# Miniprotein binders against Ferredoxin--NADP reductase, part 1

Every score and structure here is a prediction.

Target 1, 346 residues: Ferredoxin--NADP reductase, of Oenococcus oeni (q04hb6)
Amino acid sequence: MDNEIFDIAIIGAGPAGLFAQFYAGLRELKTALIEATPRIGGQITALYPEKTILDVAGFLGISGRDLVNELKLQTDLVDSKTFLNSEVTNLKKIASHFEIEINHHASFLAKSVIIASGNGSFSPRKIDVPGSSEAEQSGMLTYLLPGLSEVADKDFAVVGGGNTAVDYAVELIDHDCHVSLIHRRDNFRAMESSVTKLKNSRRTNFLTPMKITGLSPKKEKLEIELQSVPDGAVKRVSVDRLIGGFGFTASSRTINQWEEFPEQFNQGFLTNEAQMTSIAGIFAIGDASIYPGKSDLIATAFGEAPTAINQAVNYFDPDRGGPQHSTSLNKKEVFKHDRIKSRYNS
Positions, changes and structure headers below are counted from each chain's first letter, unless a header gives other numbers.
F, E and O are the ipSAE of ESMFold2-Fast, ESMFold2 and OpenDDE, as the mean of both directions, binder to target and target to binder. V2 is 0.75 times the mean of E and O plus 0.25 times the DockQ between their complexes.
[cut] marks letters that were taken out.
The coordinates of atoms that the task and the answers printed are left out; those that the model quotes come from them. Centres of patches stay.

## First folded at step 2 (miniprotein)

Design f5 (from F2 with E36T K38I)
Fold by ESMFold2-Fast, scan of step 2:
Structure f5 (fold): chain B 346 residues (1-346), chain A 85 residues (1-85)
Amino acid sequence: as target 1 above (346 residues)
Amino acid sequence: MTKIRIEVEVRGDPEKIREVLEKLLEIAKKAGLDITIIIYVRPDGTVRIEIEVKGVDEEELRKILEEIRKLLEENGLEVKIEIRK
């Protein structure tokens, strides 16, 4: 990440963060949307992409996946930056700005911050070996399955011994991929039928019992260094991608020890009606926020996002004025999108 | 230190799973316990939940574990418990 200064850093690319990014774009603000995982959509993408959602205004019934897709189409109408595989590991206040630290080493500045990371409870368990950070940055190490229509005939490694790794491997071989399954033990803590399917497949190579000891991204492939347990014999393999199948972690502990960490109540950041936390210039929306009478609904987060954006502007640029009315937006580029043009001009 | 691991295989509504996880984290926070929940989500919507609880007092942990078991069972989830030290 460069030393660019943003108007707003939005932490979390779930539905609240996506809508905040879109609305900020309508106000022509320079925003960074920061997401710890390799995919947008937050808990929707991770837990219930196929579930029918009934309580989002404007949709009679929509799957989680389709809702995220619609939110992505909105964000694509505006210019803003999205940073995936980017965990906010520290937040510091420097004069009139905030320094946002990413993955313990990169940083950038923003005039204000909106926390939209949900309750912060779900994140992928990550590999921590020499080269893992570089492999993740290159896209050769991920923790979620890729789009399966784009992966036929590719070579994958999956590491993990639980249901997540085994289920990932099953999906990949069902889409004609070759899978090297890496685990430190010869047995798996996973559904027996799935493990049997993998053992009976010509597309599965079991690299057990082995531990990953290093990762090296090369031009075309990822080189994985493995050590046999217990004899320590070293083996190297090359794959198109490595997928960490350790599942997601939720913790009751405060893992992030940000230098600017706003006051919490019942695991949410306490806010006033302006969505402002106990720290001036830091806002919270969606499941990350809490206030008297709050409902933890996607629809509620959609109302909170514009409030937080507009109040952030009042905080760092009080002379900018309020938002434009809908009629004044008629000539914006957003109304030239094909779906909008066909819907309202036919 | 006593380490208690709870393994739960869940089938059905992912929305109920999220609700139960939020309640479990709230119980752990009020009790001052370190709790780690590992979630494994399958494409068909089935979920495996592994819950690991750490604490100093084994009897206090067992009491909280029974509260967790009750919460999971009340929401129609099967629970299997393993205690490791």
Scores: ipSAE 0.000, ipTM 0.347, lowest interface PAE 10.5, mean pLDDT 78

Design n1 (from B1 with R5T R9V)
Fold by ESMFold2-Fast, scan of step 2:
Structure n1 (fold): chain B 346 residues (1-346), chain A 81 residues (1-81)
Amino acid sequence: as target 1 above (346 residues)
Amino acid sequence: MSEVTIEIVVEGDPEKAREIVRELVERAKRLNPDVEIEVEVRVEDGRVEVRVRVRAPDPETAEEILRILREIVERLREELK
């Protein structure tokens, strides 16, 4: 064989990509899962491996790390190829196929592409007040959670009003930290159950409605200057560390340089109900995709993955037919796999 | 690279905000395909707030792109009315 041609190239090994790879394997499709980093799991592995996830159907509560491990276990049951440390640096259409360039040097062909890269590379949205640069350089101002094994009984401030700040605060109190939550409004635009948990915790102090006006690193603590939004009154608090929870801005620089670049809105690829982008044969799922009424949940991505896989088949092989009612797992030797037996016998 | 930002507030219709952002990105890239555009959408006080950050290869290109983006935003805001 001169050349290996894949049915589908899946870009990004976050939850969406992992589940797409698994489902494609159940359909006996030849797929390549391509991940720029040395690890699977995407944003979950990078930012929230220990966070308890409550909104994935079928799990009463599961850590990010365990969810990724479960998804990896599923992909291990099927014939799949995963390429780590592999950045897609160009995407080009050649006749009926797509040429996927890896790390500016290697390339291969696929009949279709599924973009599952999440938000791509990301950078935190930063605090810009007097003293913020010095606080960041000293390590007293960060934008990611610290190692959680050594933070018990420490005092943290978290600033922000969205899911990022609320999730950080929840994780910190679950690891026995004391948290001062700073926000310029009294209401939070975050999951209601998380906000309720913080309000019911004696470990949470709400500093709202207040804005940060200055940061001053002292010998062992960070002094935060706060100003009341309604009346301008100034208050100072001292904490071990401040965490900025304003969220992240995704970078799409590499993708924007692809020869086949699908239409975007707010860094998400616009899709129709078939998960197809503006370019026929290129699909997007998970946080990489956007359409009217989309929910930015892992559970939503799990529904999008099978749709994209099945529609990709309709694109490159319309005579193959639709998915079977059964996964046909019993016909595969993988049904006798020790990991499945162990899982169902425990 | 040089960096400029523009902040847009659109009232009411999230779909019109999407249309404005799409138009901004399309026209900015048509001017110079080497520019990188980052968009942040927030909902505040019943309004959709859009923040656009443009990174360009030089300050002159950044300023030119900013002028054009500002012009397009004003036209689209009038259509919202």
Scores: ipSAE 0.000, ipTM 0.163, lowest interface PAE 18.7, mean pLDDT 77

## First folded at step 4 (miniprotein)

Design p1 (from a12 with E17I)
Fold by ESMFold2-Fast, scan of step 4:
Formats: structure tokens, sequence, C-alpha cells
Structure p1 (fold): chain B 346 residues (1-346), chain A 93 residues (1-93)
């Protein structure tokens, strides 16, 4: 994506990738975290952000969203680059480096690669209109339901004609939100009972048949430009958030898509004890990896991340030596976060 | 837990869904709702779902639930096979 050469490129911004990014930063490695979606958090953010997670050490029942937020706070302590909306479409080996192709066009070099994504998951089908990218970046356009505890009496728009959109709208009105349901047709390809519930609710406004033609983030609201499908008449509405309910796109088969594609077994990349795949210099961690005796836990991925990072350093710079003593790192300015200071002063 | 869902569409339109590793019925039911919504929106003619569970006992229960969900989604030809901790459900309209 630029002319820099990275020490390490991490593919996938799920929990495993986020912790790997943090640990690489502790080792002062020049690190790129590459994520195909516009958000960090991987499958947790995409599918179940409100799910209570019970098996991550150190947290007594934490939601997926809150876990991702805590991991983000850790990564913010270190100097590292994150590339969102960036799909790794090819990996190629060039002498002592790996060339990483992004979105079929851009590329950069890294001395090692950590695969930290699951190997294709459900991705939301996105709206593509003027202003949609900016709306996503601001958080005013999302493809998942927000946290539902503080949304009462807020105005949402949901766009889509299938079960995803209708289900989102039902969930929102059940949490006392006002919903404008936008669809290009007057009929919905969704459960009849759910559609009937929305039609009978005073909290639902049907904007059909209409299509979205533009999005403009304003100070605290999103302005949505709509066109009537029959005659092209333009209407504008303002909402707190727009949720795209177009469903999810399945990943196409990726076998042999990358020129350097490591050996897989049973939905994971085979690794040895060093988290190294069949290709020297390429590592895999978390749900992307498999080895004898692996436990499929987020906690296991957190242990795999430091192993992979340290072994990647041994691969591209065997004379560098081991990691810095962790206690000494506490003296750096990068670790003077307010929450850390308050914990040791109270 | 970090349960992975991977979906692949073959050139002939067959949709293959991988789910691994499922630790509890509650976890699977949460994921299944999203899978069901996707199947209804995408409307594939042929679907194969491969589920890896932590135990053979859990796999048996997941097989029963998966079959019922495919029936509810409108599939008429459904085959279920269990091999240890892995359940494979094939469904066709």
Amino acid sequence: as target 1 above (346 residues)
Amino acid sequence: SEVTIRVEIEKDGTTIIYVFTVKSLEEFKELLEMILLWIKDYNPKRVEIEIRAESPELARKLAEIAKRIFEEAGFTEIEVRQEGNTVIVRAEK
C-alpha cells in the first residue's frame, strides 16, 4: 500500500491478530495489520458483538464488542499501522521478502507474515453510493446492530429487503428505537410475521419503494438521500445511524489463490510448535492455525501470538536476540495510559 | 470462544459452510441464527454445512438442530452424517 518494508505483516484484525499486533509493537517491530473489512474485531464484530464471552482469562464475562475495544486499547499503546478495507489478494516470495498484494492493485513488502484470520468468513454486503465510505468510517453506517442498552428513542434507518433487514428492524423497535425501513420494492423477501409486526408498529416508517443515492455525515446525524423508484423524486431524511441489512456474502473458494499458500488440514493452516506453516517465514495463529493438541480458544490464540512473533524475528533476523525484559517496557512513555496509571495509584 | 464460520461458493453454485469449533448448544444457536438469515437472503439451491464440535455427544445434538433448521429453510433433500466430532449436513431444494 506504500513504499515501506515491514518487519511483519499480520493478516486479519480479529482477537488473535490484534494481540499479535500489540506484541509485535512491544518488540518494536515495524508492523502492518491488514483487515479486509472496515472494522477490527474479525468474526466477533461481524457476527456476535453482543455475545458474552466466558473463556478469556482475566475477564469475568465480557461482550465481544468490549473485548475488541480492550484489545484496541492495547494496540493503541504501540506504534503500528492498521490497514482497513484491505483484502490480501496475493502473497508472493521475492528473495528475502514477501510481496503482499492488496485489493488486486496495491502492494508492499514484509520480511515475514502472520496469518490471523479464520480463512474467509461471512462478510456484510455493502452499500456503494457517494458518501458511504465516509459514513462507515464515522460509524454512522454499520452492517450490524449497535449495542442495544442505550438506543431507546434514537432514530435508525435500516436498508434492505431480506430477513437480515427485517430482523434488524424488529430488534430495534423491541428496544424502543424508531426505524425507517428503506427498500427498493414494496414487498419483502422475509418472514411474513416479522413484516406484519413492523407494519403494526408505530415505531416503524416504511420508505418504499425507494433507493439510497447518497449519504452525508453531518455533525451528529447522517443525512440520507433517497430516490423514489417509480419516478426518481428525491427525498432526504436524517437519522442517528444507518444499518445495511443486505445480508452477508460468502467468500469464494481460495485454494491456490495466493502464490504462496500454505498447506491446510481440516479448515486450518498446519503449523509446527513455532507456529510456522509449510512455507518458511509464514506463520499462522488463532482459528487460522491447526496443530496436534490445539485448543480452539481465544485464550490459546493469545499464547500463540507471542510465539509466532518471536519465531518470525528468529526467521528474518536470527542475530537480533530475544524480547526485551517486560518490566523495563513499563518506563516508556508509550505505556503511560491513564487507566494503567490509575490502577497503580489507587 | 472464537468460533469460526467459513463459507465457500463452488463454481456450480453449491454453498459450503464450515463451522468450527463449537463448544455448546447455546453457542451454536447464536451462530445458526446468522447462518439461517444468510441462507434465506442468498437462497442457495445446494448447501453443505460441516460442523466440528468439542465432543461426539455435542456433535450428535448439533446434527439434530442443523437438520431441523434446513427443513425450516425450505430444503427437501437433507442428508446428515456424523464422524466423531464432525457433523456434515447436505441439503438440496
Scores: ipSAE 0.000, ipTM 0.192, lowest interface PAE 16.0, mean pLDDT 78

Design s1 (from a25 with V19Y)
Fold by ESMFold2-Fast, scan of step 4:
Structure s1 (fold): chain B 346 residues (1-346), chain A 93 residues (1-93)
Amino acid sequence: as target 1 above (346 residues)
Amino acid sequence: SEVTITVRIEKDGKTIEYYFTVKSLEEFKLLLEFILWLIKLENPKRVEIEIRAESPELARKLAEIAKRIFEEAGFTEIEVRQEGNTVIVRAEK
């Protein structure tokens, strides 16, 4: 990299990082958004682009893909620089700046850093029973929702007792599928409203308390062998597809080799109310951060991003005034945008 | 084997830049998929891609792939300029 000095280096291009980049742009800050993968959108793009998200304020319901698209279009209103396929392999403090190392090579300087990398790399927690490997290879066992435009009237089984499984089941019945929900207990650790919706739906069959003991791909259907937890009675069901909803395992951040590595608790970076970590000038937002009373929601990250940006400015340039209003954007340019022009009438 | 790619889009007076370093043709393919997604999403009037490769021949080959993608995406005016190991592809609608 040339010796370009950024005001803020934002690590991670998930929802939190994208909104931080946008808000920093509203303040006319020079930022670098750095993403280890060749895509933006983080966990949403990787794991559930088709899932309907209900708990982001301002949207009645939006797919993960469309939410990422909206966030990207919002960043188009500001100048931006994004580094993709770029892993931050070291973070080092040099005088009043931070040196960011990318892919063990060329580095650049930033006055402050915002960690927005989520929980790191994600892998689905997998079922391990006789036939599970063959079922996965055949495409009849997956851990993500299928494309939902072509699934109407198909029979799915979902296995799991947490939010992942319950959310998968809700999405499937909302797309006219029939769902057999398998769980080893009679209770679910998931949103009460979602569980109630499934219980009230004629499209949901509860197979609880039962565990899967075997899988057999046959012709066009997957045969699932189930065993009742209390008495060991065996039951078999045939479905078009089984979806494992056990959630995902995040890679440990404690293996990081950064010279400036902030203190962690429960796999997140500890922050104060200013989103500042244990290292002055380094902030954390979204799923990468933890503090008393934190809610792990996309909506929470959207509130944390402006706080971190404004506090970073207070850290490296305390004489720079408070945040600018949205009217700091060129109104002519904003209203010429196709969506804004049609919606708000220039 | 290391190729540096810079993508520049100008939209409503703003400059949007992406920087990539790729070490394989498979990584290059993933970045082209990202670029196609950006073009479809943002519908830019003008896109510039700068490719810096280890040889003039590799830079030319990669630029040819980029040109075909721009043509498929509906760009009608495509200019390719080469200087040694660097090729710039500019596309307009």
Scores: ipSAE 0.691, ipTM 0.904, lowest interface PAE 1.3, mean pLDDT 83

Design s10 (from a25 with T4E T21M)
Fold by ESMFold2-Fast, scan of step 4:
Structure s10 (fold): chain B 346 residues (1-346), chain A 93 residues (1-93)
Amino acid sequence: as target 1 above (346 residues)
Amino acid sequence: SEVEITVRIEKDGKTIEYVFMVKSLEEFKLLLEFILWLIKLENPKRVEIEIRAESPELARKLAEIAKRIFEEAGFTEIEVRQEGNTVIVRAEK
């Protein structure tokens, strides 16, 4: 690591962090974008790259993968430096700077920090019944959707009652799969429109109210033992794969070990309207942040990113003032980009 | 035990850098997948990989793998330069 000082260290390369890096670049700030995984895109890349996203302004439906690709191409319009497979293992305040420790070994300095880590490290909430370990080892029990290009006419079971399970089931039927949706209650805590779509589909079989009591991998299929919640009656079904849709548990273990650890509420860092945490010079955006009236949407994170960047500048360089009006920016180098150049013959 | 690998792309006067911390061959494979995704997405004319390893031998071995990836991705001009534990692979098309 070179002994260079960054203006801002941005922790997490999900959509919030990527847009923050881009906006900081437009302000000609030197930033380090730090990502614990070997990929960019955060939860989108990890959990639902194939899902069609409808609530990002400017796109009439876009897949998670394509959204990440567009954010990356946008970021490439500016100077950038991104650290991958790089976990922030300590955050320490030294006078006017923060020391950011990576992987318990390397460190560098930044004048301010923006936490954009989403829900932190995430791990699936797992089923624990006889045979579940063997089913997972065989690949017949997973907690993420499979590649959707080659699943047509296959039989899936999805277990869970929340948005994760319902969204998985919708995606599978949209790819011509047959889905048995297992839940211990007759009611789902998920978007009504998605549940209605599943109820109206001939490809969906509702196994409710039922709980899984055992899993048995066979040669080509997984046998699932189910127990009716009201009367205890046992039923067995055979599927190609079971997908656990219980959602994900955020891990704050590493963050809890930081010397500078901002105040949290409900697993998010408390912020004010300037995206400032309880620690001066540390900001939070996206799903990592919480404040009264917050909506956990990608679109919300995109609005929070410029606010945090501009307020970070006010923190470490209060005499710099606000951003220049967009028309005053030198656009010549930006318009050399192939996609913009081909559109406008720049 | 940790290897620092920097991937650099220069595009329209801008410098885009990725720094990857690698502890194992499995993690190095993940980096190679990332590089292949970048090449497909960006279609860059020039890509540079700088490998800072614990030994000159390890740096050379990783650089050979990177060179093969560039060749398979269609780069026709590949230069490899070594100074001690640091190897730079520059690919152009």
Scores: ipSAE 0.738, ipTM 0.920, lowest interface PAE 1.1, mean pLDDT 84

Design s11 (from a25 with I16L)
Fold by ESMFold2-Fast, scan of step 4:
Structure s11 (fold): chain B 346 residues (1-346), chain A 93 residues (1-93)
Amino acid sequence: as target 1 above (346 residues)
Amino acid sequence: SEVTITVRIEKDGKTLEYVFTVKSLEEFKLLLEFILWLIKLENPKRVEIEIRAESPELARKLAEIAKRIFEEAGFTEIEVRQEGNTVIVRAEK
């Protein structure tokens, strides 16, 4: 579709991909950031938008949503091109370039590729009971936490027995919500300290062992039909919103169908210290990558992104030289940015 | 029918471009949410949306929805230009 050749195609707009796009822009590289979903932020947006992240350097606790917002605003300092709702359905090598196929029809060329797709595309495991489709369409059933700034003293139900459901419930009570935690067993496969916190909270009501058998959107409230697992007794509760916390299922993956498919180990693409995969010119970073001694942290991905960008340049343009010590940005443009100008003048 | 929507935002001399493929009304709603999030997050002075559809009528209908979003977001100068199956909506504040 695009008649221009990109220097780098970055696959996945999670934190690793966003930072790679930013850093590539600092080096004045033409990049395409390609995201299979209609949103950026990857697993953070999908799983943990309201969760407080403590292990990203430079932030004394930041929500997933705010971290994605900060990464996006950082890219405002550079030219960027992002393809959304765009699944890379094939990678093929043509002479000195890679052909990137999007959604089984559109294609363009790049001199190198960086895989930053995380652990793959994930969709929430959904409730399938009478009324669930209507509840989801009305916004009363969701699979992600809502914006937590205006939910104090609202009634939520969370259904699920793993870390996803328990983490959702903890965030909700920490924001002064009332939570009915629904699970088919009275035991949770989740962090013990989080479960203990919920058990010790007056804001938590345990509806266990129970299963959801029906959902009925009413005016202003969602009615949930519950059935006791041991004896089949039926109970109904009314809440402002139900959140499904069953975790996430990998969607149908097309990456295994790529003509240029790099070697994997334990679901990650094996890389060397240059972040290069088994295929020259294809790199991997973040949770998509694996190497001896790797730490699965967002902070690790931020270090891997510049390495992959600089090594991609060494691959397709070895005479270009190394990265600049100072930013490639014009200092006058930096002074024009509202956030930087405000911080400088305060 | 398949629709391609390109959103362009100018910010401090830089161009931020997003290309979105839409095959259903549901996907179009997700794109609208993304555009509203971008406008709120980046507070751009100027935004351009290019809609390429299978028919001039569909492109015009989608452009009217985009115009409404810009109006709700506080843009006061909105121009719409159509060339066959392509409509460009430009908004300034």
Scores: ipSAE 0.668, ipTM 0.902, lowest interface PAE 1.5, mean pLDDT 84

Design s13 (from a25 with I16M V19Y)
Fold by ESMFold2-Fast, scan of step 4:
Structure s13 (fold): chain B 346 residues (1-346), chain A 93 residues (1-93)
Amino acid sequence: as target 1 above (346 residues)
Amino acid sequence: SEVTITVRIEKDGKTMEYYFTVKSLEEFKLLLEFILWLIKLENPKRVEIEIRAESPELARKLAEIAKRIFEEAGFTEIEVRQEGNTVIVRAEK
């Protein structure tokens, strides 16, 4: 991609960024979708791929994984360019263009920018005890739920006292797993109904108040050393896997070091109703944006994406005209796609 | 040092391109997991991966790993072409 100038650079490949990429493609815009992590799907893929999402229009209920799959398949209707493991480390404005710096050494030009980075990158809060590195390397200690299709009758330990740990435990028992829930206190800072469900289940064993003091991977199972918080009594349990449910730490990354850094309010980029930030040509959508009356929902971001794309076009090419109408989107090439063809030609 | 990887998938006349910079074998494994997910999700007829490494030997080793993964994914026609530090693997069903 030498010397290629993009119409729009979209920062962040979460649901907002994916839909923006799709819609920009429908308008035949040359876009770069830039993602700091090696995966797409943003927070959904990173934190809750197995969670059932109920508040996205058009789906009766859909898992995070399936929602990301559907968004990706939508982008198959258009040409796309996606940069992965690519952190935007600087934005500069040069005349009529923006220079986007990636990973402190590479750069390219775009006529406009859409910030769709959510709340930044997320890292799990990790267990730091003797043997924890070895347990993680062996796959016996993880911080996300495993694939749930093949886990029936397996023994899991989940450690943590918040919604992350409790939600993990609920999901596991709903898939016929046995769960030992470890927490340093007897009370949980989580949805009361979820805690009650766990207490009423024969598949849940409460190991509270206890803390983990060591981990030892054995041939087929993980041995967990526990210490009672009140009296220091030591207990050992053996499980197939341990899941750390301490939640995740958001990172603002290098965004605040950009030469073109839009005005923020309450940790979001302030926008007007056109999704435009304080810097002309830079837009923000989804959880990265804030305005009076905003709802932080995936559904809201889907409405914001087309607005930002169309307003970006108005910014760099005001003579191009308005967006294509829904009727004009019925192109013959769209109906050649396997999924659409199978629905209408079968 | 850094390895740059470009993945190109073509389906129904549309082209999806992915650009990846990796600094370690662990990051390369994450890239391969991403490619396998795409192959399973999209079932493409043709996939191309271009690997640019700091040495011809490293590029070849990484390309051999990619070739094995394409074979396991059901691709029957796999072509490998090397030019210095760049290797291109093309897989077709």
Scores: ipSAE 0.717, ipTM 0.914, lowest interface PAE 1.3, mean pLDDT 84

Design s14 (from a25 with Y18W)
Fold by ESMFold2-Fast, scan of step 4:
Structure s14 (fold): chain B 346 residues (1-346), chain A 93 residues (1-93)
Amino acid sequence: as target 1 above (346 residues)
Amino acid sequence: SEVTITVRIEKDGKTIEWVFTVKSLEEFKLLLEFILWLIKLENPKRVEIEIRAESPELARKLAEIAKRIFEEAGFTEIEVRQEGNTVIVRAEK
């Protein structure tokens, strides 16, 4: 890490953070984009890179992967510095600056902070029963869908009662897998149409209400020990793989350890219309933010990012003035970009 | 062991930097996949990787892996420069 001073530290390299970095670059601000995981794109890259997104303006339909690629290429128009595999473990105010601690070891200073962590770094909620560690190490227990090109006619178990588990099960039967769906209750808190699809499928076996009490990897299959919730009866099933569908835990625990921790409501940081949190100099955008009338869309985050950047400038340099139109950019540099210059004469 | 890897790309007069903290072989593998993705997406003419490790030997070994990646991606001019625990690999097409 550098001991250099940044104008803005942007926490989280999902779509909101990527666009904030780009817009800050258009204003010639020195920013650090900080991402806890080794990849950019946040939830999009982690959970649905191949899914078609329909509600981002300017595209008739775009995959999650292609949207992240477009956002990354857009930042190529500006100077950028991105820290990956870098968790913000403390945020502290020192005089007129913020000290950002990375991975409990390194730190640097920024004049302002924008929280764009979405719902946080995503860690799967894990099952903790005898044999679960061994099953995970063997690859027989996972928390994400496997590559779906070679899974036809394989036997999967999915455990969980929410949308994550139900969506996993639907995807698997759509790829000709047999699915045993395990849940502690007889009811699912998931999209009703998806649950109905599973109930109407001959590829789905409902193991409810049951809980997993043990996992035993065998040479070719995983043996799952189940216990009936109402009467304690024990049943064992054998599958190729178990997928835990309990959803994901945000990095809220780490954020809660910050010395400067802004007020939250309903899992988001409270902001006003200027994207300002309860702490002067700290802003929040995208899914990390909440305010009256907010729409939880990627498109909304793209509007919030410029607002937060411009208000951060007003905070640390109030005499700098408002934003210039992007058309004020040096067109010479813009027209050097391969995708743009292909449309214009030299 | 913690290693810092910085990837620098010059594109259309702009400087793009990526800084990684790597703590394990698993994280190093993810970094390699990311670097390959960057090279495929950007198709840059020049890429610089700076590796800061706990020892000169470890830095050199990681630099050799980076060199192979660049060779497989079509770079023909690859130079390696070492300063103590820091190794810089510069690749050009």
Scores: ipSAE 0.200, ipTM 0.699, lowest interface PAE 5.0, mean pLDDT 83

Design s15 (from a25 with I16Y Y18F)
Fold by ESMFold2-Fast, scan of step 4:
Structure s15 (fold): chain B 346 residues (1-346), chain A 93 residues (1-93)
Amino acid sequence: as target 1 above (346 residues)
Amino acid sequence: SEVTITVRIEKDGKTYEFVFTVKSLEEFKLLLEFILWLIKLENPKRVEIEIRAESPELARKLAEIAKRIFEEAGFTEIEVRQEGNTVIVRAEK
């Protein structure tokens, strides 16, 4: 991707970034959507996948996970590129373009930048017990689910008591895995229907109330040492992989390595009414932005995204003009989607 | 012509800095209204505005306007210091 020049680089694949990518696609712009984590959805996916969202127009209550899924389906209708596991580690201006550095190693050029990183990058809350660093280095301890082809027919342990852990366990049993769910309490702070599904599944083994006291990688399996919370009794189990489901924390931004770093206040980038930051050609939307009268709602970010896209076009190609009133997507691509296709195939 | 305004806000032991370029009196007034909104939102202990203009007279005129905005925001300790084309307005609660 070193030789490719993008019209817009969008940083962060939360709801704001996803919608910006979709809208840019409707305008036939070449965009790169860059996400530091292995998954799209930003904080919604990391912290609130099962939370019912009531204030997104057009939905009578929708879970965070379902909202992210709907946004992804929209991006699938357009020519878009998403780069996961890709942290923007530097941003530099070179003549009329911006150079975006990824993971301190790779770089590419874009004519403009939209910051949609929400509250910054997320770090998983990590387990700290004897053997945990070795288990993580071997790949036997992870904090995110691997792809479907990597999980089939495996024995997993998931540790945690919130939605993250419960959602991981549900996804694993839905893919025919056996799951040992470890939690220090007998109750879970997670969606009741998901917990009930796990309790009704023969693929789920509840190891509660227990805490992990040690991890030992063996040749093909990870040995987990568990201690009963009430009486201290020790038990050992062997699994193919342990997944930590404690959720994520936003990193405190004490160090900023970007050569072009726009002015901030209270962790947000200050913007004008065009969503443009203090640096011409760099825009900010969603929770990453701050301006007088801003509402910190997903719905607000959806309005900010088209504004930023259209103003970015005005910045790098002022003669291109405004957007077309109706969809300009290739009709064949639009009708590939099952929800749209079913309307015209019956 | 162009005037550079640097705003420094101190809150919870941290200092935040913003730099703006203003091309007209109308833009300057809009910037001050934004600063007033920010003051109400963050309730800072100290706010400083540094005005760098094309002439000492213009800098002084803009600083007087800024001083009035700070007074309206409830700041009682306001200091104005001029060094040539640069005027600093400091307000403390």
Scores: ipSAE 0.000, ipTM 0.191, lowest interface PAE 15.3, mean pLDDT 80

